# Designs tried in a protein design chat: VH-VL binders against Arf guanine nucleotide exchange factor SYT1 (SYT1). Part 3

Target 1, 216 residues: Arf guanine nucleotide exchange factor SYT1 (SYT1), of Saccharomyces cerevisiae (q06836r405to620)
Amino acid sequence: SRRSSSIVNALSSFVNLRSSSLSSSRQQHLQQQQQLQQKLDVSLEDLPPVPAPEFSDSCKDFLIKLAPYGKFIGIILTEKDDEFKKNCLNYLLTNCFEFKNDPLDIALRKLLMFLELPKETQQIDRLIMAFSFAYYKAQKSYSKKKGIECPWSNADQVYFIAFSLLMLHTDYFNPNNKSKMTKHDFVDLVHNDKYSGGNEIPMAVLTYFYENVTAK

## First folded at step 4 (VH-VL)

Design b12 (from u22 with heavy chain S33Y S52Y; framework fv_umesolerbart)
Fold by ESMFold2-Fast, scan of step 4:
Structure b12 (fold): chain C 216 residues (1-216), chain A 123 residues (1-123), chain B 107 residues (1-107)
Amino acid sequence: as target 1 above (216 residues)
Amino acid sequence: EVQLVESGGDLVQPGGSLRLSCAASGFTFSSYYMNWVRQAPGKGLEWVSFIYSSGSTIYYADSVKGRFTISRDNAKKSLYLQMTSLRAEDTAVYYCARGHYDFWSGYRPFDYWGQGTLVTVSS
Amino acid sequence: EIVMTQSPATLSVSPGERATLSCRASQSVSSNLAWYQQKPGQAPRRLIYGASTRATGIPARFSGSGSGTEFTLTISSLQSEDFAIYYCQQYNNWPLTFGGGTKVEIK
């Protein structure tokens, strides 16, 4: 409808404006707001039942229905291996997020500012795979437009590095872990991967990611 | 160019089973959702079942739920309907019908239909 | 389920005249309504979708209108090949449902 299109456009504009205009000070403020919000013990179970998609729903229609669920949209769209919900997630990540000019760590942070990370491994996999495809597509298009070489070989490589960064963050900030992963441990871990092309990523890029992910 | 050809219709006893097939050609089968629609002799159209392009999402009419199973084989470009516990009321011409989905417009219904295959359930 | 009611059950018209077919839904289906034509011994053919959008190859004499619960299919200047049974279908809600059909026959 006209109203539905305006809502989706407003959501997309808000995400892009908030993300692309984000300075270090704004990022810190947003992080503080997210941390404060996380202290509020609101779970998906506390909200009204999630609506099922209707036959005629487009991805836009269903995303509009999910807008009140905010940070839980990622969890909702990855609940099962469902083609319609997968298409909705791909639409959201391709049209409502802006990744073209972001290093991977910043893009991943941007994703997780708006969508809560699922707790189940297969849901995390679906979310991060969809993110990696959208990110790779955006980076490839941006590089071609600017006449520069794309630093990424394919979406699988992006996925491997993104997941490795999530593992690093979990390891580093877990208070029960007394032996934190060092920079050289992280580089060695990534460079041992021949299948996803982790070994092709320059050491300087990996040390940059390590330092940014572990910084407070 | 687009063709859908049903087969498998037969005379069967009440309580029996039958499998219908629909062979697709002239288009990228794996990009379209598929449906079964039936029509009893001299009566109107009744939607039976839906299967998404990947095969992961499936819906059934209440009248057939628990008795019929829709499936597809994208490599073979074929749609199937496995029918069990057949009743006299299931007597109908069964059509397969193609629909498409895009994320901007949503679902668009049945642009191409097969010729139909007759299923007769009688003692 | 949403019940679709078509009227009249039979419409008798002469070639060259206007035919108007009605379809009512038991609850709103927005504009998610399609019209199909079926000739004896043949599979249905989609004429209209989205209540008013003609399918590719469908002659301009066929037009659809309406939204919500009341819909109309109009055939201006009926031709001999237009004598058939016409079905409406809602695709707004699961399960998908069809009307009972309107038979357009020669007067």
Scores: ipSAE 0.005, ipTM 0.528, lowest interface PAE 11.4, mean pLDDT 83

Design b3 (from u6 with heavy chain S104G G105F; framework fv_umesolerbart)
Fold by ESMFold2-Fast, scan of step 4:
Structure b3 (fold): chain C 216 residues (1-216), chain A 123 residues (1-123), chain B 107 residues (1-107)
Amino acid sequence: as target 1 above (216 residues)
Amino acid sequence: EVQLVESGGDLVQPGGSLRLSCAASGFTFSSYSMNWVRQAPGKGLEWVSFISSSGSTIYYADSVKGRFTISRDNAKKSLYLQMTSLRAEDTAVYYCARDYDFWGFYYRAFDIWGQGTLVTVSS
Amino acid sequence: EIVMTQSPATLSVSPGERATLSCRASQSVSSNLAWYQQKPGQAPRRLIYGASTRATGIPARFSGSGSGTEFTLTISSLQSEDFAIYYCQQYNNWPLTFGGGTKVEIK
């Protein structure tokens, strides 16, 4: 698909901007990630087995059943390409989150504050794509209500930028990465994407996102 | 050196049981999801089973559901496949394979494979 | 399950020529597709993941393209060590599925 093409382009560009000395730093990064996970975070595996949806469950009913799983709800709902769970994810993002008055970086931070990012690429794709659709729709409606032009062309553009911001955050705050992505690198990465409309995003907006994501 | 070594393949009669093992070395085994993939003699690759890094998420191919059990022991850096009610069509070389991890994102595209262990189910 | 179909089943080429291998999915797999090379008596070796990203250590003559349902693996100037069986694999949906393979042999 187009969304997956955008993710592949972002990953390829991201890799091409860094040194080929990734192998040893990656092993150290995994070791540190594992230690932090064990010491600080409760994993999904520490919780009781996830209940299966009952035949009569609405999306709201199933989300109520998943409430005790908290941050893992995103992982649970994106586990496989399942129509009911996809509908539940869309319900969650549309009715339980408010994105209308948020810049994309703040909305993404809000999403990830409540939902843990999956590690599997296909699950990340499902979560971020659903988020991007919900965000775009909220922004479009809000802009119309306020009588201003929506800064986003479509959900695919939002998706590409959201994924690019995730890559930037991961790159910048990884202590094993000795070659950080610069503001110039980030702008170039996004502007090289003509397929999803990344080239349409003003430099000032991308500079704003870069500075906010890399702050602290 | 990153390495996976399978063992346990043998000749078994139909209806029999067999346990395969896969020993990991050179990487943090507990950080990776693992898979079993098989290949019948002269045939193509068939995915058999998946287990997450902690062992709590498990998937099976329909052809082996209810007969095979995947498990792991992170302390021993070992992956297992317990096979029961074996059939002639289970005859294959069984590979253990590691999921690819890129910056904490897991691809179900296998970057490290063992050399395989042969299971023959025949009378 | 998603069915992966590779064509041709056998491709006969001479060293130095270009080889183009096709892989089709019965439904969209996005870009969640990998390519593997397997030589007789050996385990498979990953060449490509994410449809077009070359794995570390894989020569530049190997390239992947495509998205959705249609994918291609291209070997631009075939070397003697490239004669092998090639498999595509989707990882978009469970269960994971492989294509039937394309055997690249000497003409």
Scores: ipSAE 0.000, ipTM 0.458, lowest interface PAE 13.9, mean pLDDT 81

Design b4 (from u6 with heavy chain G105L; framework fv_umesolerbart)
Fold by ESMFold2-Fast, scan of step 4:
Structure b4 (fold): chain C 216 residues (1-216), chain A 123 residues (1-123), chain B 107 residues (1-107)
Amino acid sequence: as target 1 above (216 residues)
Amino acid sequence: EVQLVESGGDLVQPGGSLRLSCAASGFTFSSYSMNWVRQAPGKGLEWVSFISSSGSTIYYADSVKGRFTISRDNAKKSLYLQMTSLRAEDTAVYYCARDYDFWSLYYRAFDIWGQGTLVTVSS
Amino acid sequence: EIVMTQSPATLSVSPGERATLSCRASQSVSSNLAWYQQKPGQAPRRLIYGASTRATGIPARFSGSGSGTEFTLTISSLQSEDFAIYYCQQYNNWPLTFGGGTKVEIK
């Protein structure tokens, strides 16, 4: 179809824009920051008790109170299924992060450079889903302003790809994993997922994501 | 010694079946996606089928969908094309060709080709 | 599917002359285009990929240019071994498609 062809062309342009705008030095710097974050051994238990939100707190007010907790803010905001903390996380990702003009892999690296990944699966889900909604909104606005079709169909598709990239990173850099996921295995895994829209992502885009995530 | 060698081409009646093989040597076969390309006598090149390095992603030209099956055995370093319900218009030299996935769609230029195996479908 | 059209179907050139072959895509293929050379009784040989990158071992007289829908293969000083059929191929979209070929023959 013309729509399908248009989406493929937009995604190809997106991949080309990423390649031309990102230097190897910038990619190496982001990778080093991500690795450093993974190696930090300070835990939340080592810090003072997390303040509870006060009745009068806005999301901004509470985020200011959480500023000293730095990398743990994502863990704090996703600890429970709480409406106020969800709103604070959405505020943080929409107003305090800049994802406009970022490829998904770079935006994900930016997120994980500043926020430590939670250990519990449900918390990871909340963090990455909120990130995916914020990223999708930013990309849709950027694409409209540039006069090109948005390469992403919806936030759920972004979530699937972002989570897949996260799993790839965890798999690839985990010293306990003796069998690393290959580029071809990753592309096949993601591209064959019809229910999450992975099949709509050109193999070129997935290959570029793999290379960026696994870079030393 | 990077090489692809096809075999299995034969004369077959319309409606018949053939299995083509392609043996790879001199490179890590399991790291590359593979393609079948055919060429009818005196005609141009026509892409037939693609298989990813793991074997999980497969594409076919519309002209062969439902009749041809591509497969691979990475342990044996071999690529296969099972052809059924053959027609006169399937008469061609069949080439296997190595495809690069480094840039995915951007680098699917076929750098290594076999010498081809002739399939003739006639009464 | 993307249709690839090559022109001319036959190009008559004398040795030492410049040959220019054209390839048109029915839709944009970006720079995802390859050129192949095929001699009688032989498998195709890759000359160019990415529209303009020469494959390893391909002589400097071969050059590719173009992007989007219009592409050109140029042979700057035709040698006797260059008389062959040349095919363009897009690898931007599935299915992969080839042009009909241009036969370069002795004038």
Scores: ipSAE 0.000, ipTM 0.425, lowest interface PAE 16.7, mean pLDDT 79

Design b5 (from u6 with heavy chain G105F; framework fv_umesolerbart)
Fold by ESMFold2-Fast, scan of step 4:
Structure b5 (fold): chain C 216 residues (1-216), chain A 123 residues (1-123), chain B 107 residues (1-107)
Amino acid sequence: as target 1 above (216 residues)
Amino acid sequence: EVQLVESGGDLVQPGGSLRLSCAASGFTFSSYSMNWVRQAPGKGLEWVSFISSSGSTIYYADSVKGRFTISRDNAKKSLYLQMTSLRAEDTAVYYCARDYDFWSFYYRAFDIWGQGTLVTVSS
Amino acid sequence: EIVMTQSPATLSVSPGERATLSCRASQSVSSNLAWYQQKPGQAPRRLIYGASTRATGIPARFSGSGSGTEFTLTISSLQSEDFAIYYCQQYNNWPLTFGGGTKVEIK
C-alpha cells in the first residue's frame, strides 16, 4: 500500500504539475476541447443504471450482466475498494484476456483497447495493479512451461514499469509539453528505481518499450 | 540506521554568509531528492529548497531566491545550503529532510528529518 | 502559492478523548497532503502521507481523511504522548507549503 500510494501520488502530482504550467488561454482551450469531446462521446452516465451484484452472483454471473457496458467494465469494477468487484476484475483479466505471449507494452495496449482508462487516479491504480498481477502470473507460468527464466522478478516490478509506460505516453503525446521525455531520460528514470527492481530491467528492453510507446 | 545530521549553524551578522551541511547515512543518498525546511523560534515550518537526486532540478521558496544556493555531493553523501545576504528573519532552526524521488514515481512527503542546526542572524 | 490553513490554532483535549484537526488548501491538492507531529525540542515526525496512508510505525489511533481542499487528522483515543503541534503540508504544487499548525494540549 506504501508503494501503490507512492505511484498514485506521483501520477497525480505529475498531471497537476503539467496542468499548472499551462497558460490561462491554453487551459481554457483544453477545457473547451474536453467539454466538446465529452458531449460527443457516449459516457457511462448516459447508459442504463449499472446493475448491483446479487448476493448469489459469482464473478462470472456479474461479468455477464456487465457485458453490455463494454469499454466501461474497468471503470465499473474499480469504482470503489470493493472485494467482490476486485475479484471480478481479477477473474476478467485472468480468464478473458490472453497475456502469456505478449511483451508488457503490447499487453498494456491490449488491455486499453478493450477497457477505457478511468479518469480518477485511485481507479487507474486499481486497474493497473490488477493487470500487473495477472500479467506477472501469466508470464511466470508461460516461462516455466517453456523452460526459460522469467524476465520479471515480481508483480510490483511489472506494476512500476506499466505505470512508467503510461506516464511516458501521457508526457510524449501532451500537446503542451515541448520538452518531451527522451529515451535516455526514460531509461534513467526507470533505472533510478531501487524499490521495485526497475534498476534490474536491461537498457535494451527499456529502449524497445520507449520506441514502441512513442511510435504512431 | 537511516540518519540525517545537520551542521554549520552559527551566529552571523546581517548581510553575512553561512554554509550549512547535512550528512546522510544508512541509505543510498544518490537515489533520493532532498529538502531544506526551517522553523523560526516559536513559529511554524517553512519549506526553503528542493534538490533532485541527480542535482539537476532545484526549487527555492520566494523568500530565499537569489540569496540561498542548494547543492549536493552524492559521492560524499552530503547536502549543502549556501546562505548569503542573511537577514534577521532568516533566524531559524534549519532541517534537512529526505523526500523520495518523485521523478521515479515516488511521493514528496518528508519521511526522514535531521535534528536541525540553529542559525541566528543578529547584530 | 497554495495557502494551507489549519484550525483550530489550539485544541484542548483530555486523555482518552477524540481529537479532530482540520486543514484547508486554497486550491485543490488532490490527495498530495501529509501530516507531521512535532514535540518541543524535536524534529517533525511524519504521521500520514497521501492524505490517508499511515506511515510505518505510526499507531492505529491516528487516521487521515479528505481530498481536494478539505482534510482531517483524527486521533481516536488521545494518549499522553500525543500532546504536540501538528502540521499539514501539501506537495501537489511548487512551492511546497505547510499549515500554521494546531497545538494539541491537555484540557
Scores: ipSAE 0.000, ipTM 0.422, lowest interface PAE 14.5, mean pLDDT 81

Design c1 (from s6 with heavy chain F102L; framework fv_siltartoxatug)
Fold by ESMFold2-Fast, scan of step 4:
Structure c1 (fold): chain C 216 residues (1-216), chain A 122 residues (1-122), chain B 107 residues (1-107)
Amino acid sequence: as target 1 above (216 residues)
Amino acid sequence: QVQLQESGAGLVKPSETLSLTCGVAGGSFSGYYLSWIRQPPGKGLEWIGEIYHSGSTSYNPSLKSRVTISVDTSKSQFSLKLSSVTAADTAVYYCARGHYDLWSGYRPFDYWGQGTLVTVSS
Amino acid sequence: DIQMTQSPSILSASVGDRVTITCRASQSISSWLAWYQQKPGKAPTLVIYKASSLESGVPSRFSGTESGTEFTLTISSLQPDDFATYYCQQYNSYPLTFGQGTKLEIK
């Protein structure tokens, strides 16, 4: 396969290949950006301004331009309700991540290991929605290939659970919250949302996810 | 070939604490839901509670104030303590495991211990 | 708590008979129901999970169905080793709850 097994490998390969063919000043600039990215506490404001896409850019072209921004790519692509950037995010999640054999919690952790979670609620929503579509597509394809039933009914169900797991993590590890959500509370919360199909998800699956999210 | 086996004192005095241990052999301990279930003589089954290898627990609300379940992954064991016992707590106590596999689905209690009778009597 | 009600409490049958036992949930549990077999002096064993899925190693004469909140366990041709008490269990909501049991005995 021509595809990388991870976003870090793919982005690193793109940076190295581009650096070898770029002017000396551009190559030096990319090296400086990469060095800054390797610091534990670097923020997006510490990096040079994000380039705007050109009319002739494909999603692949723009993602190559964003490679030096690494963990911030998710934040960059979700900043506004922009169709081109949404398409680039979908391309990234479909072609640079491997979710087909991952439980949802592991896939979500994999996503957040490589992409920093945005702070704005609307940006989080865009990222998790795109992730959920890509995850569901991968799971459906894998199930069909193996001749088994897909455990997920649709992408909306995946989205609801992924977002619920994220909210559980926030609730459980917030030191200002004195009343933590129990497994019983979490199962009841999910099962009471019939619109999202939460009542169709087995309690054992939900408790499995609860255990993994709350594990230290 | 997974085997579960209960152990502990078969006789407990009223007002004292019932203490049982379940040993798990022949398979991975990690990733399993480990439960305690009891059955009074001639009666049906009652779920007491469960624990995950991380130490996270869920208890039957009817017993929650008296029950504590703990896990020792280094010994492949999990234990039940039920405080302030009365004659109503006389039962066969079972340990059982549930396992989730994403592709084959959930199996709530696919393996059970043989059960141990605990009698509450002075 | 979700109440699980089994009927009948006792069922008398002969070898070769087709027998059906019923379990009703007090509220919707989707398909999250298991059936267990318990022989005298022994631990229960899993027979069916997710209402109709046959556990590995269980004879094909056992089957389960669902219709709303009503669930059935059917044995198509009763064998001597099938005489036991059968329990249904919901695993849709905490706490996990069992039916009161159906004792299948020789006629």
Scores: ipSAE 0.006, ipTM 0.544, lowest interface PAE 10.2, mean pLDDT 80

Design c11 (from s6 with heavy chain R107S; framework fv_siltartoxatug)
Fold by ESMFold2-Fast, scan of step 4:
Structure c11 (fold): chain C 216 residues (1-216), chain A 122 residues (1-122), chain B 107 residues (1-107)
Amino acid sequence: as target 1 above (216 residues)
Amino acid sequence: QVQLQESGAGLVKPSETLSLTCGVAGGSFSGYYLSWIRQPPGKGLEWIGEIYHSGSTSYNPSLKSRVTISVDTSKSQFSLKLSSVTAADTAVYYCARGHYDFWSGYSPFDYWGQGTLVTVSS
Amino acid sequence: DIQMTQSPSILSASVGDRVTITCRASQSISSWLAWYQQKPGKAPTLVIYKASSLESGVPSRFSGTESGTEFTLTISSLQPDDFATYYCQQYNSYPLTFGQGTKLEIK
């Protein structure tokens, strides 16, 4: 399909495509790429070369070309500080994901269900910043529609909390880390950041996120 | 509508374990923090600890070695055990509920039980 | 632990008076402070949360302010029902801590 929903369908059904029968040469190529990604040890470098964007490409056009790369799309779009790829990532997160009515921890899990986290810190920053902008925009729109005040002050605050939740998850589930971050540690970490407005988030909200991130 | 009610023995001997239960009626405690707070006669309030419906706990460091809070979701109850009690543990014990709804706002302890006096005496 | 210090410990006043009680945190707690009213033989009840937000059902004569680590609870015109002990509580950091209480009594 020509719509952003075709990209969402490709991404959301990626893990279930093993049961799908593909009959065209394009579909056979997509199936091959998806099968490569399904292997436990597959990395981006094991896949066919990523196409470069053409000067005539819209964000939608380029995202359609990237659909076969599935979980690696986030890595591909954050490889460099590139305005076109940044715009494509923003398009993807704004039009192909639904974050309204989601608490931040659920929205972050939704993102990571479809997109693999990059390895490099700079790429992680670009992905999570774009996510945070899209999430904040969705939350602000939802709160305006409902006639209530948005609980988030700005996208930078969302970014700080989202990144803190990623660090919490990494710390808590790393078997090599013998000193796990406690609820007290997490609250103190977030509340010490006045620059990003972490201190403005109620302790009860932070402990709610802590319980959810560390549970399952 | 929501009601919290403490129950348990009002007299405990020194060195024994104080055991109290809080029944929650008229509302869900899923997604809420449930706390124990105590008040010695004529003195102020001291937070003991909290529990989430999952069983996750946080305790006041001053009491952590002696305190266990547990939850029984099937009975809509949560309980406090305080071991090795002394006369200093004589107090009115309250259970309380705090909540946050992301969209409607936040309130700390907005529902409290009536309190139950526990006297530590031989 | 964050220490909460209330002043005065006892305040004598008459019906119709304007009274202010103060609570000071030993370190920054942002706006994460609540005020509770406790009548003799009863559980505490929430009056103010987030330093200045009036709890539903609480009379408008109650108000809260904040300035750095200093917080106040003001009752603009005392009524007979207002004679009670008032406690502040920070909920910024674990462990949760309360002030020592201010007893508001009839002059």
Scores: ipSAE 0.056, ipTM 0.617, lowest interface PAE 6.7, mean pLDDT 82

Design c12 (from s6 with heavy chain P108A Y111I; framework fv_siltartoxatug)
Fold by ESMFold2-Fast, scan of step 4:
Structure c12 (fold): chain C 216 residues (1-216), chain A 122 residues (1-122), chain B 107 residues (1-107)
Amino acid sequence: as target 1 above (216 residues)
Amino acid sequence: QVQLQESGAGLVKPSETLSLTCGVAGGSFSGYYLSWIRQPPGKGLEWIGEIYHSGSTSYNPSLKSRVTISVDTSKSQFSLKLSSVTAADTAVYYCARGHYDFWSGYRAFDIWGQGTLVTVSS
Amino acid sequence: DIQMTQSPSILSASVGDRVTITCRASQSISSWLAWYQQKPGKAPTLVIYKASSLESGVPSRFSGTESGTEFTLTISSLQPDDFATYYCQQYNSYPLTFGQGTKLEIK
């Protein structure tokens, strides 16, 4: 329990101490480390069976039990549409990650540095939706505290952009795709989405994200 | 503080390649898009294209088959090459910077070079 | 491409006058519009960005407004140094496009 608490605290401290003002070099390093870790690290099947939550467990208690599973915590908490695990994921993203002063692309890289992206579409959706809610809440609170305007209109807008960035990354780094999405294409794609408010995102913001996502 | 200065040949023959360089002095160009803009005598402004320090480019579709913009971070400069020139390419050529920073929410050109006249003539 | 149309093409005014120049976008550009001042033989200089934000170092007599796809640049009390050609520019989508210019000349 002492060891597990120490691991959770260490992860939280490491994430929270990182600057939101990351250079392109640091962004590239984080992306390379994340990709390398996903390719070379052990699989979830190689670890002991994941413990089931006990009825008396709080989210904090269960997350402490999951600490040894490290990068797989996101996969474990999104395996099915489960309210308790969804609450634990929300607790993790709200209390163990620091997003308040991060641009969205940096916050997304920070998430994926510590949590492996699930392979199943529904699990990816649950993870990115929970992330987007936590990110928007942090940004709104930070902006209110600092007396500045929040750049985001709502969590759905954050979700749409976060998912678009994930798709851009997949498209751009797919070796079989010889016609990469251009900066012009990406801006047009996002601006064509009136429903989620993509058309309200400045070109400057989108081109900033494009440069950071496509950097190797 | 930051200054931009265009340089290159002022006379280019039809069918040849127009080549210009923009020197950046007094600051880093990291965090900025660096653009080329031209103005034919007595006419308005036309955006040619832009480059980020990583080498990422975007070009005006009307010129993209003929235009190449490149960057040399070690020399703090970026360059324009426009191939197969005609008399219609006679213009004052400007380099300018725009913010890349998403926090500002804009990419307006806050600093411009003085401009250099390029005449396409035999 | 987004077409930017300025009016009038030429505006004659006297020192002390309140002058307004208009720019219309052919489609929505939100607030992503800049105004530039260009004096004969000189490079353009930024006056207004994001439709209504005054660039640092620009006199407070300059202001910008927006209403849908219509944008205006206003000089509240014209000074001798203000006689120049003014250009609007959208930066909401590629390619970046400029208006044709409005020449502000002394009456």
Scores: ipSAE 0.069, ipTM 0.614, lowest interface PAE 6.3, mean pLDDT 83

Design c13 (from s6 with heavy chain Y106F; framework fv_siltartoxatug)
Fold by ESMFold2-Fast, scan of step 4:
Structure c13 (fold): chain C 216 residues (1-216), chain A 122 residues (1-122), chain B 107 residues (1-107)
Amino acid sequence: as target 1 above (216 residues)
Amino acid sequence: QVQLQESGAGLVKPSETLSLTCGVAGGSFSGYYLSWIRQPPGKGLEWIGEIYHSGSTSYNPSLKSRVTISVDTSKSQFSLKLSSVTAADTAVYYCARGHYDFWSGFRPFDYWGQGTLVTVSS
Amino acid sequence: DIQMTQSPSILSASVGDRVTITCRASQSISSWLAWYQQKPGKAPTLVIYKASSLESGVPSRFSGTESGTEFTLTISSLQPDDFATYYCQQYNSYPLTFGQGTKLEIK
């Protein structure tokens, strides 16, 4: 089966920093260990060098090799405009995540719970684009199965809204940005983008997403 | 089963603040948009603004500088304050509820209060 | 703001008649239009949502259609309870806007 839950389980373990000790913990060292944990800051630089894919690697093979990198897998797979890594990202999002009946904001939160958002704009673009294609396909399949109309017209529409929600979250929770986007501004922004079909998305759907993204 | 009911002073003096409260019974605020709509005597309907249970608001731009809507989820109430009133603000004021369900869609205002007449005069 | 224009402003009809009320949006609102019925001294009640979807509990004689920015509300066989003022409302964009109303009265 193409479905591999083990990669998602590995990502969940890394996100939760869940390690299995091979030694019993001691009460006598608890305070020191708690203080050390508060100072832990794991970055990609703290891990072994990222392996290059081998010519014979399938996407699944390479993703298994990347499992120890956990939350950094999204950053690794979007580092450059690389066809193989793009295919690996698509495989990950299609086979290791379940978006079937999730509203877009919940699915986006699910993505970012397991994968750290890249810092470079081009990498964010690649990640969100791949996510949007996987999400749209999942929504279409779910809608057909349930005999209901898919709320999304195409993957580009999903991409535009997902990216807009991400930017809304970033700007809204950025303490250096004193001018916050209002619900009215957000709806107007989306509705003015006719090329991505934003004008076809109901205001009720957009305000629902706005409320969820900006909730404290 | 779900009922909305407006309450507040029916007479407000020019330049003062109009204050109304809407009580919501038999339903939850969660997932609902709560709006104020007014209707001057013999005229049509005008949307004033809305609030979500989180406290997030949207106001009609024509009234934005004078309007404040707030919610008190512990009392199942939301309120309207309209400052610097004039005779043009004389109207029946309605509260109304809209809801959203991602898969089944949206109805804008499926439940309305009975309305309360507010007259602005000296 | 999106302007909603209803026609006619007043419509006189008899019980049993087929009546049609029109609402036109000043710009595209897709299908995000509702119709409300308001009787004298009462609050409005929802009749149609998403242009053509009948609200639960509303009689099947009511129907809605859309064509571009033009929307219609049709009552196939008018009953005494149907004499009221009807309002259309767009919910595609802020601010939410209503038509000026169509008063349906006894001929």
Scores: ipSAE 0.012, ipTM 0.575, lowest interface PAE 8.5, mean pLDDT 81

